VH-VL binders against Rho GTPase-activating protein 19 (ARHGAP19). Designs and how they scored, part 28

Target 1, 207 residues: Rho GTPase-activating protein 19 (ARHGAP19), of Gallus gallus (Chicken) (q5f3g0r98to304)
Amino acid sequence: MSLKRKEKGVVFGSPLTEEGIAQVSQLIEYLHKNLRAEGLFRVPGNSIRQQILKDALNSGTDIDLDSGEFHSNDVATLLKMFLGELPEPLLTHKHFHAHLKIADLTLFDEKGNKTSTPDKERQIEALQLLFLILPAPNRSLLKLLLDLLYQTAKKQDKNKMSAHNLALMFAPHILWPRNVTANDLQENITKLNNGVTFMIKHSQKLF
Short names: E, the ipSAE of ESMFold2; O, the ipSAE of OpenDDE; V2, 0.75 times the mean of E and O plus 0.25 times the DockQ between their complexes.

## First folded at step 15 (VH-VL; framework fv_zagotenemab)

Design m5 (from p1 with light chain S32D; at its last look DockQ between E and O 0.70; V2 from the best seeds 0.76)
Fold by OpenDDE, look of step 15:
Structure m5 (fold): chain C 207 residues (1-207), chain A 118 residues (1-118), chain B 112 residues (1-112)
Amino acid sequence: as target 1 above (207 residues)
Amino acid sequence: EVQLVQSGAEVKKPGESLKISCKGSGYSFTSYWIEWVRQMPGKGLEWMGRIYPYDSDTKYEKNFKGQVTISADKSISTAYLQWSSLKASDTAMYYCARQEWDYYFDYWGQGTLVTVSS
Amino acid sequence: EIVLTQSPGTLSLSPGERATLSCRSSQSLLHDEGKTYLHWYQQKPGQAPRLLIYEVSNRFSGIPDRFSGSGSGTDFTLTISRLEPEDFAVYYCMQGTEYPLTFGGGTKVEIK
């Protein structure tokens, strides 16, 4: 009975797995307790400490994040790095155009007239459906991430990170296609950022 | 359906302590601020302070700081407003309200009337 | 603190008439994020306040079309196009641009 070696560790740059999510979850849990740091997810941490954490995660080594050796900015930056190193964005390549369409469609009323403000209810419904067809690991991690970003934004008075600011930080990692240049997306950047902002603000209703 | 239900009317004497409650239902209690608003008899609305049940982060208006304590028990989706020593001037209607974003109060409790009379 | 001044203090009108309520702030309510956090509440006798309008001009869910909000900077208006019997109440404006949060003194709309 060959003891299936517990595939040890999250490998940065590898496809998302349930095991990987479990390991990344400890970073998310830690951050939930440390949301007050100014510029969380914007201010880079210490590169050496980040590398130590990255190596530990890759090797499957137990990490004591509460030891005081690491700072919230280290952990936050590492989480962002992990998302950025996924082979495809968390929302997948497949659904990129769907997200663009949702942004456009929600600007029209039932009569086809352009509205000044998106229909929130329709946008929520569209996102709910889109998230339902995500791969299970992607959906799971997305929920965890959006919950974290929601709570981070709730502390914007302290950490100075609004939902919009957070969207600017995360949209390139979780929504942008990997092989697209900033120039190619220039016309859509605002739309994409607004979309992610909306996801963060309404995250509690999307799953 | 989103609801905020407050505890019943209170009649107290000066110097007595009091704790009133506001229970939320129909939504994620830890995702919204609970705001407390005072309305003295025949007067307008006054913001007292708020609490974020997720981590019990509180903010007070300066005139209410030290005069009242705002707390929450997220396990039972309940926020509290309490006085250690009531004054006659504390006679008022007290409302709790929900706030998520953009600083508007979308749902309100029915109010708790507090009467302090000697 | 930001002071909100509502006028008039009392507005006496008949059903079917147009009501115009004013709220003036001591400073601009435009937030750095580009939003204006001016809101309107209705309070009927013996009841809790009810949200009518948020962010100057957005009707809250379930609010009739006869209610509308407008304004910018320091001057804001709540308009009731045609008063219904149930609209006779006290109306409060509130600002959320700066702490502490503050309310106007209210305008009582009463039946003539």
Scores: ipSAE 0.823, ipTM 0.912, lowest interface PAE 0.6, mean pLDDT 94
Fold by ESMFold2, look of step 15:
Structure m5 (fold): chain C 207 residues (1-207), chain A 118 residues (1-118), chain B 112 residues (1-112)
Amino acid sequence: as target 1 above (207 residues)
Amino acid sequence: EVQLVQSGAEVKKPGESLKISCKGSGYSFTSYWIEWVRQMPGKGLEWMGRIYPYDSDTKYEKNFKGQVTISADKSISTAYLQWSSLKASDTAMYYCARQEWDYYFDYWGQGTLVTVSS
Amino acid sequence: EIVLTQSPGTLSLSPGERATLSCRSSQSLLHDEGKTYLHWYQQKPGQAPRLLIYEVSNRFSGIPDRFSGSGSGTDFTLTISRLEPEDFAVYYCMQGTEYPLTFGGGTKVEIK
């Protein structure tokens, strides 16, 4: 009788579950209390301390992030790492092109010509619908993430991280195409970053 | 609907204290700045300061620092403007306004008229 | 501190006429992020101000298309293409590019 032992307690690199969200929520709650850190999400943390945190999260244990052992940059880097290591992006492969089209929704002038001015009302409505059809775990984590990034951007005068800066740091960790090519990314990266910027700034209306 | 409702008009004497209120409803109160604006009789608009109710982060215009206190009570979605000792020169209309991004004030309270006379 | 100078102080016009209101700043309002934080408000007698135009030229929700804004750098204009009876009010520009936030002195648009 030959049984393959499944790896247990692993949340990094595996499909998103409610347990994984609960573990990652510890990082998010800590970061809500540390929004004033300059360069938050841009400045990398210490890799050894990050590995300690990663191991604790995979074992399912609570960890005292307020102990003073860890720096906010350790926690911020680990959150990005968790998102980027998901087998499928948080916003899903299926919706990659929808996000490109939403970023292109602009107002039309009096002559009926497309302008460069975003159509905020249509973009909000489209994102609301798109978020409703996400898998439930993805939608739950997305809300927690966007709430965190919203409040981080509100502290821009202290932490120096605008909504745009945060979008640059997070877009590659939450949205990528099924077949990643350099040309596809180069041609669309501005739209993707603008779309994530919009999600951060308007997150109060998206859920 | 988004609303900012301010406390009623006040008639005071110099030296008295006063706390006026601005209650927000129809939105996530803690996630928007509350801005305070003074309008002296027959004059224009003057920015006084602001508060972010999420963490009570506060910024004052330099001539109002130490002259007023801006505060908020998240549990009742209310911001306050407060004087410990009023002067006749504090006679004005006081507005609160909401700001999310890009430094424009999208919704305003109806104003609180403060009259200070000896 | 950025000073905003509005002109004229008073503009006396009849309904149906075009109104052109000027706001000039003491320095450029272009922010490092590439946005220009110049906004316009309307204040009717006995009422709070209301937002008309944000970031130079964007009409706020519910604002009629007879209101338009333009300009760049230090010079900005609010235009009302055909005055309606409800448009007779005081108009203020405001800048958000740097603290302290400052308003112009206002332009009163009144019925001739």
Scores: ipSAE 0.756, ipTM 0.876, lowest interface PAE 1.0, mean pLDDT 90
ESMFold2 (binder alone), look of step 15: mean pLDDT 93; pTM 0.944
ESMFold2, look of step 16: ipSAE 0.727; ipTM 0.857
ESMFold2 (binder alone), look of step 16: mean pLDDT 93; pTM 0.945
OpenDDE, look of step 16: ipSAE 0.818; ipTM 0.909

Design m6 (from p1 with heavy chain Y54F; at its last look DockQ between E and O 0.75; V2 from the best seeds 0.72)
Fold by ESMFold2, look of step 15:
Structure m6 (fold): chain C 207 residues (1-207), chain A 118 residues (1-118), chain B 112 residues (1-112)
Amino acid sequence: as target 1 above (207 residues)
Amino acid sequence: EVQLVQSGAEVKKPGESLKISCKGSGYSFTSYWIEWVRQMPGKGLEWMGRIYPFDSDTKYEKNFKGQVTISADKSISTAYLQWSSLKASDTAMYYCARQEWDYYFDYWGQGTLVTVSS
Amino acid sequence: EIVLTQSPGTLSLSPGERATLSCRSSQSLLHSEGKTYLHWYQQKPGQAPRLLIYEVSNRFSGIPDRFSGSGSGTDFTLTISRLEPEDFAVYYCMQGTEYPLTFGGGTKVEIK
């Protein structure tokens, strides 16, 4: 397996493009073949190998991920790095507060009063609508990412990564506000992590 | 609409082989565990094992391991439970059920009655 | 393996009465992930089981609010606040906290 580029250009730190999606898709395909790695996405890989891979992706140099020179943790860390280095989060600044509100959707009782019980059907519906209005490249990559994380969580008995653990690792790389303060993030981090957990667990229903 | 449709009732003799099926529809078949449950006549429910159709990862309860084979064909959204040599004690109702998360079975097949007698 | 003991074996009641079904586990059902995987199913004669309650107290979609679950650790209860004619069935608890997955022996709720 080799990394192929259709267009020349820098991939990391640039707005999401068709070429960027193609590069990331190859990383995601490799990771689908390596879901059993313990601590996948939590345990960092080797920094030297990661930098070699990152430089090759940015320069358009062909790399064979199946060569045995790279480990799954190298590729997993690089995927998180790519997402976190986007100029705007994958889920967009515009929708940050929508994700907070979706996490608060609860059932209503017989009297019409709000309960503390999550309304999973309404949360799914709201996320479906929100994903439909994402820019097309963001929606496409999000589907690939959530499919990967869903299957990673299904192999939890081998890799020790629950959907919640994966959400903790990915939420800060895919969703943040424009003008975040430490206190603002602190107040909302549990909701954001729960929201990403929900997206992972229900990914097959969100697209 | 989520459905699990099982193959029809079977009447067999001891020593015969059998493969019963469970076809899933209305959902992403490969993304859910398929669980097999036995209910002997007049008795309760017993978990037999499960398969993840995405990669055929399979787990058996210890008393069923080596006694049955659980398999799946994801191309036709079907899971299977099979015996190479039936015994009279295999007479039971067999259910398939699906499990996504949190180890509960949200949808069940209608059951396949297997009767093994001379 | 975790043994689930249901009591009573049979509960004879009339429509409109309250049913209380117990399920006791040989070990705590609190999983290391912080969830308690105790679930309840209903089975009518000649039918497959159906899910009523998952994770102790959460009603599955379409289950009437007369069904409720409670408990923690090793002791769990299914309550039917006012029995309807369609509620006369066998009820099973099941644990998912550790493999092998196990069911209780069942409680038959029958008309008096």
Scores: ipSAE 0.695, ipTM 0.847, lowest interface PAE 1.2, mean pLDDT 90
Fold by OpenDDE, look of step 15:
Structure m6 (fold): chain C 207 residues (1-207), chain A 118 residues (1-118), chain B 112 residues (1-112)
Amino acid sequence: as target 1 above (207 residues)
Amino acid sequence: EVQLVQSGAEVKKPGESLKISCKGSGYSFTSYWIEWVRQMPGKGLEWMGRIYPFDSDTKYEKNFKGQVTISADKSISTAYLQWSSLKASDTAMYYCARQEWDYYFDYWGQGTLVTVSS
Amino acid sequence: EIVLTQSPGTLSLSPGERATLSCRSSQSLLHSEGKTYLHWYQQKPGQAPRLLIYEVSNRFSGIPDRFSGSGSGTDFTLTISRLEPEDFAVYYCMQGTEYPLTFGGGTKVEIK
């Protein structure tokens, strides 16, 4: 009866697992209580504190985020780092082109005429379908993340982070293929950012 | 279906306290601001303030700050508007409304008529 | 605060006629984000206000196509192409560009 040693697996840089999500959820929960910090997710935290947190998460050590030892910017930066270190973006490599297509298709009406504004309902429906075909861990973390970003954007008067600003910060981590530069995506960057902005604003309807 | 249901009409005397309610249903209550709007008899609409039920963050128009208190109980999807001491000048219709983004009020309560008379 | 002035105060028309309502702001309603937060509401006697148009020209869900909004900067217009009997009401413009949020004084559309 080989006692499968719960490999207290390295969370950062590893494929997304349910265990990893559970650990990251602690960061998300903490941030939900601390959304007022100016420039949240934009202003970097303290690198030393971040490393301490990272090590603790990787080792599976219990972290007391409410101890006062850590700042909201530390936790926020660490969450971004975690997403950035995933082997593939949270929305996966597989669906990147689908996201681009959704952005284009929503600019046309049912008759095939180009509209000045995207059809919000169609875009929501398309995203709902796309999210259903995500791996379960990815979908779970995406929901948590978009909820967090939604609430962060709701506090934009205090933290100065609009949904658009947040999209700029997170799109490279959650949507961009790995090993691509901004130059490679230059023509699509606006579409991608608008797409993520839309996801944040309408997150409450996507799942 | 999104609905905001407000408490019934109130008849009060000057100096009395009052708390009226607005209950939301058919949506995530903690994800939208609740806005309060006053309409005096035969007059236009006046924004009073708002609350975000998620964390009970409040904002008041300057003339209403200190005159009323806006609160919420997210456990029962209800927002409140209260006075510690009513004045005759508080006689009006009071509306609650929902706002998510872009500062428009998409759904409204039916209104609560408050009459303050000696 | 931003002051919204609606004109005329009262508009007397017959069913089938075109109604044009004006809303002027004391300052530009263009937000730094590139959006203009001017909205229109309809209020019938004894009822709560109803959202008609948001962000100058977008019809809210369920609003008939006879309602349209236009304008920019400080001058905005609500147009009812053909008045129906149910359209006789008070119409309010509202701005959300700056706090405090403010409403216009309203335009009453009545039956001539």
Scores: ipSAE 0.729, ipTM 0.885, lowest interface PAE 0.8, mean pLDDT 93
ESMFold2 (binder alone), look of step 15: mean pLDDT 93; pTM 0.945

## First folded at step 16 (VH-VL; framework fv_zagotenemab)

Design n2 (from m5 with light chain K35Y; at its last look DockQ between E and O 0.72; V2 from the best seeds 0.71)
Fold by ESMFold2, look of step 16:
Structure n2 (fold): chain C 207 residues (1-207), chain A 118 residues (1-118), chain B 112 residues (1-112)
Amino acid sequence: as target 1 above (207 residues)
Amino acid sequence: EVQLVQSGAEVKKPGESLKISCKGSGYSFTSYWIEWVRQMPGKGLEWMGRIYPYDSDTKYEKNFKGQVTISADKSISTAYLQWSSLKASDTAMYYCARQEWDYYFDYWGQGTLVTVSS
Amino acid sequence: EIVLTQSPGTLSLSPGERATLSCRSSQSLLHDEGYTYLHWYQQKPGQAPRLLIYEVSNRFSGIPDRFSGSGSGTDFTLTISRLEPEDFAVYYCMQGTEYPLTFGGGTKVEIK
């Protein structure tokens, strides 16, 4: 072979592959060891260190995240960038409106009026079905991501990041519409954020 | 199915040590809080404390802090409640329960009766 | 620390009757994010407690429709619309709005 596989790889901006998942898994595993950082995923990292990491991942260069040269916020920001730069969102364009409908599955009150309280059982069932039909790489990475965000939210007393705060940070990077206007997105952003909040909180039941 | 199985009843003398167990199965043990609840004979329920087995993060109710130790061994999906020196007033039923979110306990162990008599 | 006061201490009723159990909190149970962490448990004789209602009014999975919860702020109610033989038990409210987590003293529902 004229090119060694270890020396070539494009991760950011490319369709999700097994190699891309392997690279991102390193970031996720590092973040599992750093869940107590205040404002994790909300506070930005240093842009220069982030670019160094991004370039290293894209070139396939070995990275020592435990070297002490990188802050957890650098790695957290890079994970969000990877997800947002995918050619298609992790949750796919095809399912965008399905996610809006699922987030709108709410309980009814004694008068028969619809409330804002999620119908937990119906939303779990619907999400389980949607996740089963995701492409296998997307489902695999989604599980790793939601597990990370679940544990991040469990450490809220230390890191100050609720499941809702994490959803605000991640929803625009994992789910966006195909061929819809900015007005349509703005009108649906609350539903999208609530849907991602639900996925984080109930991730143990979705796979 | 989700189960919390506690160790069997104990009869002890004052001053003795004791460690009772709560084994979780049918779910991801490390991803849920384990809560400990005391019920004195003929009395109501009292929250004692909690542990997150993922990293052993603990909280205690103020009157139990220093009186008991809450711990977990995630490799065998088991949480523990431990006394270094039992008192007769420790005679009670002890429950473990699981909590995911929103501070409600969805599954409970069957209870461990601890009897301490002089 | 939040004190929960349940009343009555004992409620003597016949099967088929409606039961209404009260839980009053020493302070509002409404949390900053708009949730009210008031929960209800049933304890049958010789058994561990089981969850009935979470967050005031949400029935836990597998709990019969005859159980319902209501209330807001400091005043909460558990209602059993038509008592069945298996419903004669002690009922506890619990709050999770702030630590330490606290239970009410219980209401015993017994056969008249």
Scores: ipSAE 0.659, ipTM 0.832, lowest interface PAE 1.2, mean pLDDT 90
Fold by OpenDDE, look of step 16:
Structure n2 (fold): chain C 207 residues (1-207), chain A 118 residues (1-118), chain B 112 residues (1-112)
Amino acid sequence: as target 1 above (207 residues)
Amino acid sequence: EVQLVQSGAEVKKPGESLKISCKGSGYSFTSYWIEWVRQMPGKGLEWMGRIYPYDSDTKYEKNFKGQVTISADKSISTAYLQWSSLKASDTAMYYCARQEWDYYFDYWGQGTLVTVSS
Amino acid sequence: EIVLTQSPGTLSLSPGERATLSCRSSQSLLHDEGYTYLHWYQQKPGQAPRLLIYEVSNRFSGIPDRFSGSGSGTDFTLTISRLEPEDFAVYYCMQGTEYPLTFGGGTKVEIK
């Protein structure tokens, strides 16, 4: 269902709203149909076309993404841009440390001993609980996004975007606190990326 | 509950066509590969190929490529394995299974016994 | 293709005994992404295979703790610490590291 909303308002750079989700949903729906492009979400699109789309979304203008005017890379890049321009990451600032802890706790058994392999079931349960306490708009968009990334990664043979690659692209936008650099998070980057990778891979069980 | 239910046993003659089915339920059918595995009588498991119901992307093991066709109808959450012309050597149990992300088959159909005899 | 060799072909044991099953691969099963996609299945007579262990050492949901998996690279082991009557079955290892997916020849655990 095309969630096209013709409401006038700035979507990019604004707090997440239902209107914003509706606009982004159009992009997500389009991308679901166009997952085979090599380097999807990695290869930048055309900046002019992206701006056209961005303006249309911000103004609530009707967009025909199927017209052939836009490339999948345009739409993919724009989606990333939208997420990056949110005032806080999609998973919020509030839960950042919780995500870090989840990564750590899964490596320990009930006795507190470090294990060689993460307990995936425990991790899934922890994430399920964490996602339940997300704001409703954030949770909704997260589900949509992770579904998209899941499907994208399923086509990694074609588009060359593994779950890990996608995590690298999206973790800064959806999980990292704002106003931090990679250097600031150096000790946690791997953990965060692995966490997002896990979310993508197991997205179908998280909601 | 995740379930895969396969069609019933088949008794066929050489040269006949056959299409068997695997219906998934209890999960998003379009989000998981369906795998087909052959087990000849008294033998081990053989991977045949797979289909992704989301877009019907298929992969075959080289020995099964051109010998069978894997398809899916996502509208009814069903995958198919079919032969255009059966051989006696096709006599086997055929399983469908759901593949989880990390390439393990977490749920299996009950199997479809195919017997091809003159 | 990756060849998985299971040994022994048949293991005759009594209930209560420890079972150790081996699966050896013709090449390393460590994937480039750092995961090892070696899995174990149980198949009882007249039944479909059932997943026991995934990714070397993870028990699938509902699998008793008497089942454990270990190994790395090319050598893997399934251990049943104490055999129960219902554990007498054929066990298969499978690799998902490289296509085509392949199974071992199986180990039959039978009652002595």
Scores: ipSAE 0.744, ipTM 0.887, lowest interface PAE 0.8, mean pLDDT 93
ESMFold2 (binder alone), look of step 16: mean pLDDT 93; pTM 0.939

Design n3 (from m5 with light chain N58Y; at its last look DockQ between E and O 0.75; V2 from the best seeds 0.77)
Fold by OpenDDE, look of step 16:
Structure n3 (fold): chain C 207 residues (1-207), chain A 118 residues (1-118), chain B 112 residues (1-112)
Amino acid sequence: as target 1 above (207 residues)
Amino acid sequence: EVQLVQSGAEVKKPGESLKISCKGSGYSFTSYWIEWVRQMPGKGLEWMGRIYPYDSDTKYEKNFKGQVTISADKSISTAYLQWSSLKASDTAMYYCARQEWDYYFDYWGQGTLVTVSS
Amino acid sequence: EIVLTQSPGTLSLSPGERATLSCRSSQSLLHDEGKTYLHWYQQKPGQAPRLLIYEVSYRFSGIPDRFSGSGSGTDFTLTISRLEPEDFAVYYCMQGTEYPLTFGGGTKVEIK
């Protein structure tokens, strides 16, 4: 369903709205059809084409992504850009510490001992609960995004983008607090990336 | 509950065509690979190929490429394995299985016995 | 293709005994991503295979703790610490590190 909303408004750099989600959904839908490009979400697109798309989305102008004018890398990069320009990460600032705790829960048993095998079921349950308390727009977009990334990872033989690689690309945008550098998060980067990797891999069970 | 249900046993003659089915339920059918495995009578397991129902992406083991066709109808959550012309040597149990990640098969169909005899 | 060799072909044991099954690969099963895609399946007579262990050592959901997997590189082991009557079956190892996916020849665990 092409969620084309012809509403004039700035989508990029603005708080997440239903209108914004509708606009971004067009990108997501397009990408679902174009998952085979090598280095999808890693290889940058053309900056001019991206700007054209960005302007169209911001203005609510009708875009034809199937015209052949745009490359999958343009659209993929633009989607990342959108997420990166949100005032807060998609998972919000509020739940950042919760995500860190979830990562730790998988490493320790009930007695506080390091476990050799992560409890996947527990992690899934924890994430399910956490996602239920997300703002509705955030949860909606998260579902769409994780589904897209899931499908992208399923094509890793072709596009060379594993769930882990995708997590590396998206974690800074969807999970990291704003105004922090990688250096600031050094101790937690691995946990965060692994967490996002897990979200991607198990996305079909999280909602 | 995740389930794969395969079509019933088949008795065929050499030269006949056959299409057997594997129906998935209890999960998102388009989000998992369906794998086909052959087991000849009294023998081990042989990977034949796979399909991703989301876009019908297929991969075959080299010995089965051109010998069988793997397809899927995602609208009814069903994968298929078909022969255009059966041989006696095609007599075997055929399993479908689900693969999520890391190339293990976590759920299996009950198998379809195919007997080809003159 | 990667060849998996299982030994022994047949293992005759009594209930309560420890079973040790070997699976050897013709090449390392360590994938570039740092994972080893060696898996174990159980097949009882007249039934479909069932996943026991994935990625060398992880028990699949619902699998009893008497089943354990170990190994690295080219040598892998499935251990049943104490055989139960329902454990008498054929066990297959499988590799997913490289295409084509391949199975071992199987080890039959039978009652002595």
Scores: ipSAE 0.816, ipTM 0.910, lowest interface PAE 0.6, mean pLDDT 93
Fold by ESMFold2, look of step 16:
Structure n3 (fold): chain C 207 residues (1-207), chain A 118 residues (1-118), chain B 112 residues (1-112)
Amino acid sequence: as target 1 above (207 residues)
Amino acid sequence: EVQLVQSGAEVKKPGESLKISCKGSGYSFTSYWIEWVRQMPGKGLEWMGRIYPYDSDTKYEKNFKGQVTISADKSISTAYLQWSSLKASDTAMYYCARQEWDYYFDYWGQGTLVTVSS
Amino acid sequence: EIVLTQSPGTLSLSPGERATLSCRSSQSLLHDEGKTYLHWYQQKPGQAPRLLIYEVSYRFSGIPDRFSGSGSGTDFTLTISRLEPEDFAVYYCMQGTEYPLTFGGGTKVEIK
């Protein structure tokens, strides 16, 4: 194995490692300081500034996000791009159907029949267990991401981004099946979006 | 277990200052709103204001704005309600409560009775 | 500011009876997110309030099924299907649809 190859980092499009998480955490830390931007994660950034940031992360160059040369939308778009370019989704292919099943956990009536009312406590318990068995780097980044989205949603009065809006923006970047068909995705998209909404709103209880 | 523990009862004179506390435990204190509610003797509940301890973002009901200060010290998971100069009309029970989403208060402190009399 | 009007002010009943408490809002409590932020609290003498019902009809964790909520728009009801001795208390509705958050004046449920 070449030492030169080991010393050069490629963050985007590569498998997730703890070192890669540390590099990407700069984006997350910046976004925590910029939660008030209207349309954060929905309004796209500037493609040229995004490419500069992407190249810097891939080369291991330090980024001064506090310089004022970048907008929060540049950083927010880049975070989504990083997640979507992972070789495997953050929540993993292995657990795709588990997330669909969790969304179906509902209360039962006194006769023992399934209702349409979500069973919040069982959904939390199931997600806690599912997150514990994620690969360690995935779990670490997921915690950082959900903490960020939680606080973003708490600033909805200023940034106009509800937990549901954030889920719409992030679900396709963190969870997809190995065999993607338009029919399969459309049949499950509501469950996936509701599941990510739930993860954002309950993130304080999931780790 | 989620708990909000408030400081003990206070007996004060008009013109004195006071700072009462609400300590949260059993949850991530910085990520829940702390809401303050007044209940005057024999009366109903009045929302006074709130704080988000993560960044100290505050909001006041208009008649309490400038009359009280809401603050938090997230390093010790504690929110505060304070007066610089108490009035007899401040005699009341004061509750803190937490709110996560959807604007309901799921857990309440036990209350702090403040009595202001000469 | 949204005004919540509770009626009756006092409801005198015996254990085992059904209690029906009304809360009327000065304007619709339907939020543009599609939720109705009308909540119910119980306060026993010398105690802090406790959450019973959130978002009109959902029972909070550990609340007995004899408590139910209903309503829409501006008119809401808390029902206690069969009063137990511990249910004699003051009940408040609260709205969260817009700040300032406001409570109703309360309905005292007392022993006849």
Scores: ipSAE 0.733, ipTM 0.861, lowest interface PAE 1.0, mean pLDDT 90
ESMFold2 (binder alone), look of step 16: mean pLDDT 93; pTM 0.946

